# Ledger of designs, part 19: VH-VL binders against q96ev2r1098to1170

Target 1, 73 residues: q96ev2r1098to1170
Amino acid sequence: CVVSVEGLSSSTTDAQLKSLLMSVGPIQSLQMLPQQRKAIAKFKEPAHALAFQQKFHRHMIDLSHINVALIVE

## First folded at step 5 (VH-VL)

Design g19 (framework fv_ofatumumab)
Fold by ESMFold2-Fast, scan of step 5:
Order: structure tokens, then C-alpha cells, then sequence
Structure g19 (fold): chain C 73 residues (1-73), chain A 122 residues (1-122), chain B 107 residues (1-107)
């Protein structure tokens, strides 16, 4: 129920990303990796991880296109 | 044993500054968001500030914005609250508290310290 | 900001009775609501998170329910140690807010 969010702007905060993730469904954890311009988020439900990817893959946040990958396991 | 210990409280005059510290032990400090929550004598709980696990996101109650600064030192497993321009209404017991989920921000608070008392009086 | 209103302000009951405490939010908080118990001279203790999940070590007599704007904390059969102040807290939006508390006192 994990997604990788890649291509984040350095100006994007964990609160901004958490709000976006939680608009789809409840999350259990959010790990920001600013040096890699990426974040790892764990949804409580697998369906929400898929829905987030389908809705926000290639979406623009702070003038940067994000890439959303599902991490199976 | 998971534990938080606050220090730095005291009696100060209005307009002065004070710095609170919170020492963490027994858990992976750098994996959790941390919170400051205060309680005035005989009153309920009031959230003051939150800092994410990395320090990258910080939030303040409107009543303390521009006066208080939250910070953390993950290597020292310590949380801080720098309080400037103190007012009588800042008088309270100040708790530090740990977020429930790792790498998550801003869920329930499962571990609390015993608090440190701040009294702002002339 | 989201305002949490707890009712009743004070509840006087005897050991063995059922306690029902309410928390109402001014706007939807989904399931992002926690309940705390605070005894005199002590820090708050987390009882329930995500509206209905019991925290580790919390006795089965405590249960939480609700979603959206209406939430309930139930203590199925009061023990003497349960007389305390209870707070709800939302973490759906900034700022984080607490209810004003319900004082559960012995009759």
C-alpha cells in the first residue's frame, strides 16, 4: 500500500504532500527524501495507493511534474 | 523504555525570552514528528507547535506565530521551543509529545513528558 | 479552525455504570480523531486513535466510534480509576485542536 512520489520541487513540504495524499485516503506514514526529490508514502488501504497514482501521476506541484510509482510488497 | 523529559521552564517577566528543551530516549527520535502542547492552570489542552521528523515542516498556533520557534536536533535526540516576547497568557505547563506513527505527521500523540512550568508575571 | 465541542461538560456516575462521552466537530474530520484521559497531576494518556482504534495497553472497556463530525467515547463499565478528564483531538487540518474536556466524576 506504498507509493513513491518522485520529481518533487525542493519547495514542496511534507504538509503540502500529506494534504494531497489524504485527499485520496488515510495514510499511515510519509517519509520525505529531499536530497532525492522524492517521498515514500504508505496508505492504510491498497485501493487508495492505486487511486492516488491514477489521479496524480504526472501532476504538477510547485511547477514540477511528479512521477507516482506503486511499490508492491 | 520510551521517555520524554522537558526542562527550561521558570518564572519570567513579560517581554522576556525562555528556551524549553525536551530530551527523548527509548525510540528512534529522527523517525517521528514532535509536538509542543500547553495547559494553563485549571484549563484544557492547547496545541502550540509541531515539527516533522526531518524538521522540514513546521506549524504554529496563531497565538504564538512570530514569537515562538520550534526546532530539533536529531543527533542529540532533542526538541526545543524558543519563546520570545512572552505574555501573561503564555503561562502554562508545557508538554512535549511524540507522534503515534513513524514518518507520518500529525496523528495522535502516544508519548508525553511530565511537562515544564512557565510562569509569565511581573 | 476546526472547533471540537464536548458534551456533557461534567458527568457524575458510579462505578459499574456505562459512560458515553460526545465530541462534535464544526466540520468533517473524517476518522482523524483521538481521545485522551488526564488524571490530576499527570500528562494526558492516549486512549483511542483514528476514531475507533484502541491504543496499546488500553482496557477493552474503552471504545470509540463515529466519523465525520460526530464521535463517541464509551466506557462500558466504569472502574474507580476511570474518573478523570477526557479530551478529544482532531488532526484532520491545521491548527490541531482539542475539545474543552469532559470531567467524569464519582457520584
Amino acid sequence: as target 1 above (73 residues)
Amino acid sequence: EVQLVESGGGLVQPGRSLRLSCAASGFTFDSYAMHWVRQAPGKGLEWVSTISWSGGSIYYADSVKGRFTISRDNAKKSLYLQMNSLRAEDTALYYCAKDYYDFSGYYGMDVWGQGTTVTVSS
Amino acid sequence: EIVLTQSPATLSLSPGERATLSCRASQSVSEYLAWYQQKPGQAPRLLIYDASNRATGIPARFSGSGSGTDFTLTISSLEPEDFAVYYCQQYSDWPITFGQGTRLEIK
Scores: ipSAE 0.008, ipTM 0.649, lowest interface PAE 12.0, mean pLDDT 85

Design g20 (framework fv_ofatumumab)
Fold by ESMFold2-Fast, scan of step 5:
Structure g20 (fold): chain C 73 residues (1-73), chain A 122 residues (1-122), chain B 107 residues (1-107)
Amino acid sequence: as target 1 above (73 residues)
Amino acid sequence: EVQLVESGGGLVQPGRSLRLSCAASGFTFDSYAMHWVRQAPGKGLEWVSTISWSGGSIYYADSVKGRFTISRDNAKKSLYLQMNSLRAEDTALYYCAKDSSGWFSYYGMDVWGQGTTVTVSS
Amino acid sequence: EIVLTQSPATLSLSPGERATLSCRASQSVSEYLAWYQQKPGQAPRLLIYDASNRATGIPARFSGSGSGTDFTLTISSLEPEDFAVYYCQQYSDWPITFGQGTRLEIK
């Protein structure tokens, strides 16, 4: 139940992104890749990964449009 | 209550500078992006600049790039617009506006100040 | 830059009538479009965000629809206080742009 979040502002912190993710559902892990302006998050439930993508794909976070993709493990 | 109050406007000659301020109250200022929007006499709304909650991301309208600088002081709950090299076409009522969503997202501008008038005339 | 074109420029209607206002984008803005009302001497007031969601406190007679390039603001039955200029605004891409406005005259 993994999502990649790309297009993050360099000022977006892991605490902020974790808070946003957890507003949708519990997460198992969050890995920040700041040099790639990217993060990879694993939700505990697949339904929450899909809901996060539906809600935030192409939304603006910290004035940067993000791309949310579902990752097949 | 949630409100924004602009100040710093006035009458100035072309080529001079002004600094506008916007004081915020009634909400968690450091959680929202902030905007400056202007309206020339008898005309529509024109977006000027946006600054993210942290100040880390800033955007400007092409008409003001290189001349205007947006900034914020989250501890003082204040937004600023430093306006240099003013031109007659910068004459407008300048509004401070709050982004309608929380610190991550953007949905439009839900709180606006009353505006401060800038007149650039010789 | 994304250009928003509003039509008509001026709409003259009587109280109780239905108003339909159009906003067209020069390229797709998806659903990232807001509508504002501005009364004389006042700051703009947010009515609709994300094309169709009413902002807090906005009367049910206001509704928004559309996606992509073609958007509509509808006022189902005009009240006297609805005399105002209405603006659409996109936040799909930088720079943020507003339409030129539609002036609604209640007579």
Scores: ipSAE 0.007, ipTM 0.689, lowest interface PAE 9.1, mean pLDDT 85

Design g21 (framework fv_ofatumumab)
Fold by ESMFold2-Fast, scan of step 5:
Structure g21 (fold): chain C 73 residues (1-73), chain A 123 residues (1-123), chain B 107 residues (1-107)
Amino acid sequence: as target 1 above (73 residues)
Amino acid sequence: EVQLVESGGGLVQPGRSLRLSCAASGFTFDSYAMHWVRQAPGKGLEWVSTISWSGGSIYYADSVKGRFTISRDNAKKSLYLQMNSLRAEDTALYYCAKDRTYIEFGGYGMDVWGQGTTVTVSS
Amino acid sequence: EIVLTQSPATLSLSPGERATLSCRASQSVSEYLAWYQQKPGQAPRLLIYDASNRATGIPARFSGSGSGTDFTLTISSLEPEDFAVYYCQQYSDWPITFGQGTRLEIK
């Protein structure tokens, strides 16, 4: 499934976020939306999307707390 | 027609600099990560550098860190590689390659390649 | 860095035969593995991405399989134009790495 990662610091890079996502499981896509301080990521497996949310919701990256939401599609 | 055309290669002495360019056409350049990959004469492929669609994330092979700088100009649909402090080991055909994945940082297959531009570093 | 080892280094076969090319990673790359074909004087051509998906325009005789550390590229029935060098490439972790290549030559 898909996760929305919101509240990203302007200093958070594509590579940094991709590394964090892939620490949980393989991803199919990652779309950065820097103007909105967010990113949309699609995991290959729904279980990894849930695991990422459970592990990283409210986590601090570059002194900014991120919010992780599961997107129903 | 999706196309990449490299230019800027040539014969240079060790320690000199060279700037490679890659002109893109036929696709939404600002939505794809771009790569530089090189191939020494008679050898295999070696990844050099990747830049994300926005230019916000950049990676380099250890062999070129501190000497090469990748950059892009999305308005001009162009990718660049500034090569400083060139060494004999940098002699290769340099390819510009487009990442397959729309708006991804990179890390997928490279679906479009240019013809390459030859860089020869010799004294 | 993740090292990709391709085997055999050279494979000699005749048209009509099945070719099986191996790529082994020093650590898991999940499914983030691509295969390329390169003919002399030409740029590489993407054949397979995500271990098993054929790129646009690639003939059905090409197939990829595997996950983790062991990957295979299979050409079910060789055509004359298939004699080339084949490279695997991982994109699971930085730096991006390529295998050393397998040269597929006519017997």
Scores: ipSAE 0.005, ipTM 0.639, lowest interface PAE 13.6, mean pLDDT 85

Design g22 (framework fv_ofatumumab)
Fold by ESMFold2-Fast, scan of step 5:
Structure g22 (fold): chain C 73 residues (1-73), chain A 122 residues (1-122), chain B 107 residues (1-107)
Amino acid sequence: as target 1 above (73 residues)
Amino acid sequence: EVQLVESGGGLVQPGRSLRLSCAASGFTFDSYAMHWVRQAPGKGLEWVSTISWSGGSIYYADSVKGRFTISRDNAKKSLYLQMNSLRAEDTALYYCAKDYYFSSGYYGMDVWGQGTTVTVSS
Amino acid sequence: EIVLTQSPATLSLSPGERATLSCRASQSVSEYLAWYQQKPGQAPRLLIYDASNRATGIPARFSGSGSGTDFTLTISSLEPEDFAVYYCQQYSDWPITFGQGTRLEIK
């Protein structure tokens, strides 16, 4: 199960976002799309994708509120 | 059996390039992140690069950024490290390693190859 | 980057004794820490992941503990094959970093 993380600050690093994702569960991939202020992450477990959205939707990173969307695959 | 076999090492002059390969067998290669870790003679372990299961996420140690390129071919079950602009400090045994959790990146390394030696010397 | 400092650099013990190895991080790595054993001429072998979980096939005498910045690897009763170099490694943040190693040698 995949999450889209949108609204990222241009200063937000992949390491910072990875740390946040990993606080919820193991991830399979993380793709940073900095020009779109976006990242795509795939969790191993679908429950972790949902938990990440519930915890971090509208969370503030580097003074920017992120939007977390679930993507069904 | 689960195995990783590195190849492509050798003696090379500073400023030149070398390409390392790692052949995987005995596990679902396309489900795991892969790592390159090096060890200079008589020294400790130094992480070099990581590539996610799909190839969509790639990370490098600062010492190799802009010079090394990690890549993978899931159909061939192979991992690669293209090393350009080699320096004496790149002299090391280079290990290919598999990430621990299936379908996860970034969690320890449970399977290692025997390593391939890269010596950068004039 | 997160710096991992291992202590002692060298630990001299006899078979049957308990070994306690320390790894300290320059900033919190939560539980995202692994321990490896490396014997001369061999690739590293994963012992512990997530600070305290034994990897498959690792004997019960190996245990890990700690969280945040302070971690320990304990070998409850040393066997002859346990004399090796031990490394800790964090995967909490990029770049991935290893400690400098603790050499466990026979007294």
Scores: ipSAE 0.000, ipTM 0.625, lowest interface PAE 15.6, mean pLDDT 84

Design g23 (framework fv_ofatumumab)
Fold by ESMFold2-Fast, scan of step 5:
Structure g23 (fold): chain C 73 residues (1-73), chain A 121 residues (1-121), chain B 107 residues (1-107)
Amino acid sequence: as target 1 above (73 residues)
Amino acid sequence: EVQLVESGGGLVQPGRSLRLSCAASGFTFDSYAMHWVRQAPGKGLEWVSTISWSGGSIYYADSVKGRFTISRDNAKKSLYLQMNSLRAEDTALYYCAKDYWSSGYYGMDVWGQGTTVTVSS
Amino acid sequence: EIVLTQSPATLSLSPGERATLSCRASQSVSEYLAWYQQKPGQAPRLLIYDASNRATGIPARFSGSGSGTDFTLTISSLEPEDFAVYYCQQYSDWPITFGQGTRLEIK
């Protein structure tokens, strides 16, 4: 249910990323790690984590391509 | 009532082991990252370790890497810290703390009262 | 590792006065900074998260400000129960780090 979003622009806000995540499905948490240009998000449903990766892996946000990985927690 | 209760501390000789436990109640334990934070007598707070909500992601302070192991049992609503190869510098009050996860950051909003670990010959 | 430096180390004031506590980070932590209060014999209490948001139940006299590397905790009018040690903490990057603390003592 957890995705790692890497390659974030330093200008990308947690609100902006949360909106993108929630376009796919409801989330339980979003953890921003700006110095790593990274965020960790937990979806309420495992299917939404997979769908987010399928739709947004290599997607461009603020001129930066993101890398979406599924995390086995 | 949200509570965290630590146990397992004690007096041990250098080189030995202790296992600390933290019992959680009053919140959805399996939804939150958990932390161990210690405080040596008369000194400040030092972060020790963090474990994600499911146990899949774990982080350690450099001072404890290779010696301490954090784990959790979500069914039992418990957090653990296995401490091996203890050193005098590990002497501290050990706190269990709950992450404030709702905004996607690792702030700590609920703390236990701590369990004392004294490493002395 | 991100180092947090708090100043002053000790602040001596009287009830009713304004307290201003500083926390400086060795590199940017954006807004991912929390403030804690610790009284003798007690666990820390979260006061402020995300640099400026008060935690639930925290009195309005506590406020936080700043972003990047420079942060301030302000207590607008000190109450007797406010004399304690205050810590800042960053959660922008691993490892999590705390400042060394500012002791707020009665003059």
Scores: ipSAE 0.009, ipTM 0.632, lowest interface PAE 13.0, mean pLDDT 84

Design g24 (framework fv_ofatumumab)
Fold by ESMFold2-Fast, scan of step 5:
Structure g24 (fold): chain C 73 residues (1-73), chain A 122 residues (1-122), chain B 107 residues (1-107)
Amino acid sequence: as target 1 above (73 residues)
Amino acid sequence: EVQLVESGGGLVQPGRSLRLSCAASGFTFDSYAMHWVRQAPGKGLEWVSTISWSGGSIYYADSVKGRFTISRDNAKKSLYLQMNSLRAEDTALYYCAKDLEWLSGYYGMDVWGQGTTVTVSS
Amino acid sequence: EIVLTQSPATLSLSPGERATLSCRASQSVSEYLAWYQQKPGQAPRLLIYDASNRATGIPARFSGSGSGTDFTLTISSLEPEDFAVYYCQQYSDWPITFGQGTRLEIK
């Protein structure tokens, strides 16, 4: 249910990223790690985590390409 | 239903300014990146500028950097291009175009306006 | 910047024939390539994105193929309305660039 979003622009806010994530499905949590240009998000449903990766891996947010990885816990 | 309508073009002398507008309708404007693309008479397409859905990220072609400013007003569903220090080489039909992908991808451009003509001549 | 070179510059064919248009990139663009059709006096129309995906409403006779640096747009059987200028465009890296265009004209 967990995705790692890497390669975030310094201009990308948590509100912007939350909006993007919730366009796919409801999230349980979002943790911003700005010094690593990274965020960790937990979707309530595993299918939404997969869909987010399929749709947004390598896409541009604020003209920065993001890397979306599924995290197994 | 989904439409983009450009306006603001005209005849201007070199060194002057012009502001182009693009009015969007029929889609969730605040959720898509927007582009300006121009085409000189009898020539091909040249990308000018891109602005992300939030306005937080902006890119320009080298030929217009420092002279042109792209901006958007999501509440008014409008895109703008402020063109300063105009040159004869800026003469073109200017198109407003919507990015294909919701919120993130700068894929293809799936919706285009009819364009507005800018002529820079003495 | 990534330079896209289209060939041929002009292609003269008759309705019913197959058209094959090429686009070559100066460096890899992976699959991040789109094709557009432009008719006189009209805005460009998206045909293909991600090298091979047909845009909504585009007839099945249009197909795209390729990856990396070599891309092809194929029109399997030309209709009269297909005679237009075709452009490729990459969105792999900044700046966004277009090819110079291939003009498809009636013989």
Scores: ipSAE 0.006, ipTM 0.639, lowest interface PAE 13.1, mean pLDDT 84

Design g7 (framework fv_ofatumumab)
Fold by ESMFold2-Fast, scan of step 5:
Structure g7 (fold): chain C 73 residues (1-73), chain A 122 residues (1-122), chain B 107 residues (1-107)
Amino acid sequence: as target 1 above (73 residues)
Amino acid sequence: EVQLVESGGGLVQPGRSLRLSCAASGFTFDDYAMHWVRQAPGKGLEWVSTISWNSGSIGYADSVKGRFTISRDNAKKSLYLQMNSLRAEDTALYYCAKDTSGWYSYYGMDVWGQGTTVTVSS
Amino acid sequence: EIVLTQSPATLSLSPGERATLSCRASQSVSDYLAWYQQKPGQAPRLLIYDASNRATGIPARFSGSGSGTDFTLTISSLEPEDFAVYYCQQRSNWPITFGQGTRLEIK
């Protein structure tokens, strides 16, 4: 259910990232970690976490390639 | 009407500098990434540089890196390209182009100006 | 850098015929590929983005397909105004690159 998004551009805001996540499915939480160029998001459905990784891993957002990892809880 | 108008092109000697400008109208300029793309006479398209909506992310083609500087002024709705140490190979029509998206997903270029001509010759 | 190779370099066809244009990438670009049309003396016009999505105002006869390294632009029935140069472009990796172009000309 949880994805780590790494390699975020400093120009990417939490509202923009939330919009991108919610294009795949409903989220339960989003935590921005700007000092690490990272965010942690929890989807309400596990299938959406996988779908987000499949669609956006290595994707270029705001001129930066992101890395999407699934986090096992 | 969504529009981009380039200016500042001209004939310059090798080694000199030139500054191109692009004036935007008809859309919320500060929501979109902007691009410079050039086309040498009779040749294809070559990407030159990109700048994100807030200038936080910038990219350059290897051929211009260290010589060209892209910048934007969101209050003036303007995009700039400062071109230093110009070479004969920089001779081209220079287009400014608006990104299809502001900050994420695949970036295409949906609005283009008519271009401004830069000729570098002795 | 990712190299995009377009084929054929020139297509000679008549109005009413189907045109099929190819773009091959030197490595996977997923679906991050766009197609542009350029007429003499004019700026390029975006036709297709994200491999298969038609841009606003683009006629239904234009369609894109493919993913990874192999992409196709199809014009189902050529109109006189479609004779132009077509470019593919990737934004999967820096630097952004364009193909060398395919010239569509009247037979």
Scores: ipSAE 0.007, ipTM 0.679, lowest interface PAE 8.7, mean pLDDT 84

Design k1 (framework fv_polzastobart)
Fold by ESMFold2-Fast, scan of step 5:
Structure k1 (fold): chain C 73 residues (1-73), chain A 122 residues (1-122), chain B 107 residues (1-107)
Amino acid sequence: as target 1 above (73 residues)
Amino acid sequence: QITLKESGPTLVKPTQTLTLTCTFSGFSLSTYGVGVSWIRQPPGKALEWLASIYWDDDKYNNPSLKSRLTVTKDTSKNQVVLTMTNMDPVDTATYYCAHRPYDYVWGSFDYWGQGTLVTVSS
Amino acid sequence: DIQMTQSPSSLSTSVGDRVTITCRASQDISNYLAWYQQKPGKAPKLLIYDASNLETGVASRFSGSGSGTDFTFTISSLQPEDVATYFCQQYDSYPYTFGQGTKLEIK
């Protein structure tokens, strides 16, 4: 499963976001889209994508609240 | 430098259990995000992914082989072991172990062992 | 499971020629595709990851493109050492699956 992370601060690095994602489970990929204040991440298993959304939706990183959405298959 | 090497029997009789060991160097399977996978290739055919084991002991097995597969690790010895039950002539193949790094751009296998040919015959 | 189909299954061409191999996934895999080279008697060697990224140390004549379901692998000018079988692999979902391979020979 894939999550979209939106509302990222321009100061948020891929390393910061990667550590947050990996606190929930192993990821297959992480794509940073800084022009859109966005990142797309794929977890190796679907349950971790849901768990990440439940735990980190509206979480604050570098004083910006993120929006976590599950991308429909 | 990362290296991997497969070892085990080269000839197995039908119905027997195959045990293969992957011994590696240049990385630790205690390192966050790292994994080791088993892939096989029957003579003249395509590659088939068998199983993966990760730093946290999380395991994935190819569902087409059902519960015939077991994968385990011994982090202190730098070894991963594959066990496959009820061997059949169709399981004749070269068996590889391969390194899977945890990198946000990767999901592929960057380093492979040399492979070991396992022949299943009576 | 995601099916990976390569085309052609084999080809024979001349040194210096441009070689193109295609790979098609049965469902959208975004860019989670790798290409491998396998020479006779050897383990596969990773050439390209994330559909278009060249692995470190791999010759620049190799390239990849595509996303979604259709992918292309290109050798811009074939050299004798490029004789091998080439495989694509998806890593969008478990189980990981490979194409059937394309055998490349020089005539």
Scores: ipSAE 0.006, ipTM 0.645, lowest interface PAE 13.0, mean pLDDT 85

Design k2 (framework fv_polzastobart)
Fold by ESMFold2-Fast, scan of step 5:
Structure k2 (fold): chain C 73 residues (1-73), chain A 122 residues (1-122), chain B 107 residues (1-107)
Amino acid sequence: as target 1 above (73 residues)
Amino acid sequence: QITLKESGPTLVKPTQTLTLTCTFSGFSLSTYGVGVSWIRQPPGKALEWLASIYWDDDKYNNPSLKSRLTVTKDTSKNQVVLTMTNMDPVDTATYYCAHRPYEYVWGSFDYWGQGTLVTVSS
Amino acid sequence: DIQMTQSPSSLSTSVGDRVTITCRASQDISNWLAWYQQKPGKAPKLLIYDASNLETGVASRFSGSGSGTDFTFTISSLQPEDVATYFCQQYDNLPYTFGQGTKLEIK
């Protein structure tokens, strides 16, 4: 259910990323880690975590490519 | 094996439009996450990224040249075409097309064409 | 645009020597950096990606390190075939940008 989003632009806001995540499915939490240029998001359903990775891995946000990894819980 | 090859005119007059074609094999530009980019290098100088086109037809052009650049693809022919308008002698360079893989190398270019030298002069 | 600055611009050394080239980004690029080798008249060849990962088929004497703004490329023991110009490239943000290159020659 958890995805790690890496490679975020310093200009990318939590609202912007939350909108992108929620376009795939409902999320339980979103934690921004701007010093590491990453965010950790937990989807309510595992299928949505996989779908987000399939759709947005290597996607460009604010001209930065993001990396989406599934985290084992 | 992945191969790419550039083709097009080697001599262009100032103010003319340059059209270069990249023909490739060993991959499909319909493969998720894959892209093809154009990079140039003036003689003895650094590399300059020009444009990229991806599997989903997303296109990105270098902002310093954006108004002059058009990139298109023909997935069925394994070709990517770069068009650059209003050529100037400072645009004299070797032009490369290069493969960008999705899974392995992020934003770097693992396979390059041999390059084609385009000279702009009257 | 992110500016990439290499040091030195040229380097002359002996076969068997350890060679170190540095690359500095004008802003934080995490580990999104590649190193290329270019021999005269040829296309660049990818050696290192993600700052420290060796590309398949590339000799183990080549290595990369660093993150953020400061990056290093090392050849542990210079071989004659390593004479080339080496370029760093950031891919953190568009436009992708390259360093000016470091020309490596043997004395």
Scores: ipSAE 0.006, ipTM 0.655, lowest interface PAE 13.3, mean pLDDT 85

Design k3 (framework fv_polzastobart)
Fold by ESMFold2-Fast, scan of step 5:
Structure k3 (fold): chain C 73 residues (1-73), chain A 122 residues (1-122), chain B 107 residues (1-107)
Amino acid sequence: as target 1 above (73 residues)
Amino acid sequence: QITLKESGPTLVKPTQTLTLTCTFSGFSLSTSGVGVSWIRQPPGKALEWLASIYWNDDKYNNPSLKSRLTVTKDTSKNQVVLTMTNMDPVDTATYYCAHSEYDYTWGSFDYWGQGTLVTVSS
Amino acid sequence: DIQMTQSPSSLSTSVGDRVTITCRASQSISSWLAWYQQKPGKAPKLLIYDASSLESGVASRFSGSGSGTDFTFTISSLQPEDVATYFCQQYDSYPYTFGQGTKLEIK
């Protein structure tokens, strides 16, 4: 139920990304990795992780297109 | 306009491998957010999603058939290929390829090929 | 996987009637649902996506509604050319799954 969000703008805050994630479903955690332009988020429900990828992959945040990948654990 | 067309054998013997090619025009699999999927339909029955491949080479296969399915693309030829091993009479179906793209249509299929009937019998 | 159940499996009604088909998901799929029309010998045609969005070029008499687990597809005034089998499809999670279909006929 984990997604990797890549291609983040340096101006994108954790609050902005959390808001976008929460529009799909509740999350357990969000880890920002600014040096990699990346974040790791864990949804409470696996279906929401997939839905986030399907809805927001290549979505534009602060003039940067994000890539959303599912991480299988 | 977007068009897709399936090609491959119409008759397959049990245990053989099926290879189907989807040739398309009006879009490129190098375009971000674009995908091509394979869906089949046994005569008179419901549709079954088989596999999807996307511009970034991400691939998803139906878990019930995963060990039998391979999906690949040749972006320069505008082709996607489905390979299915160990064919059985129960795999007799019309096989379709279809287009999808992000922005709320990610998993819905807006353009379909005409379909190709593949019959599996001895 | 998510099971999609359609109701009814078939119906026969008259031109001009309001037709309602329902689709139920075994778990919440938000609005990640599409409706297709399939005529004999033809590929399916996308009518509705994102539960309620009408596909470009599709007649306005077709509509969809619902979210979560319960979804409805409506034809406001049945036309002769609407005779077809209709399928719902969820795309909330892999594998994508379709309903069993509803065959629509005219009396």
Scores: ipSAE 0.007, ipTM 0.642, lowest interface PAE 15.1, mean pLDDT 85

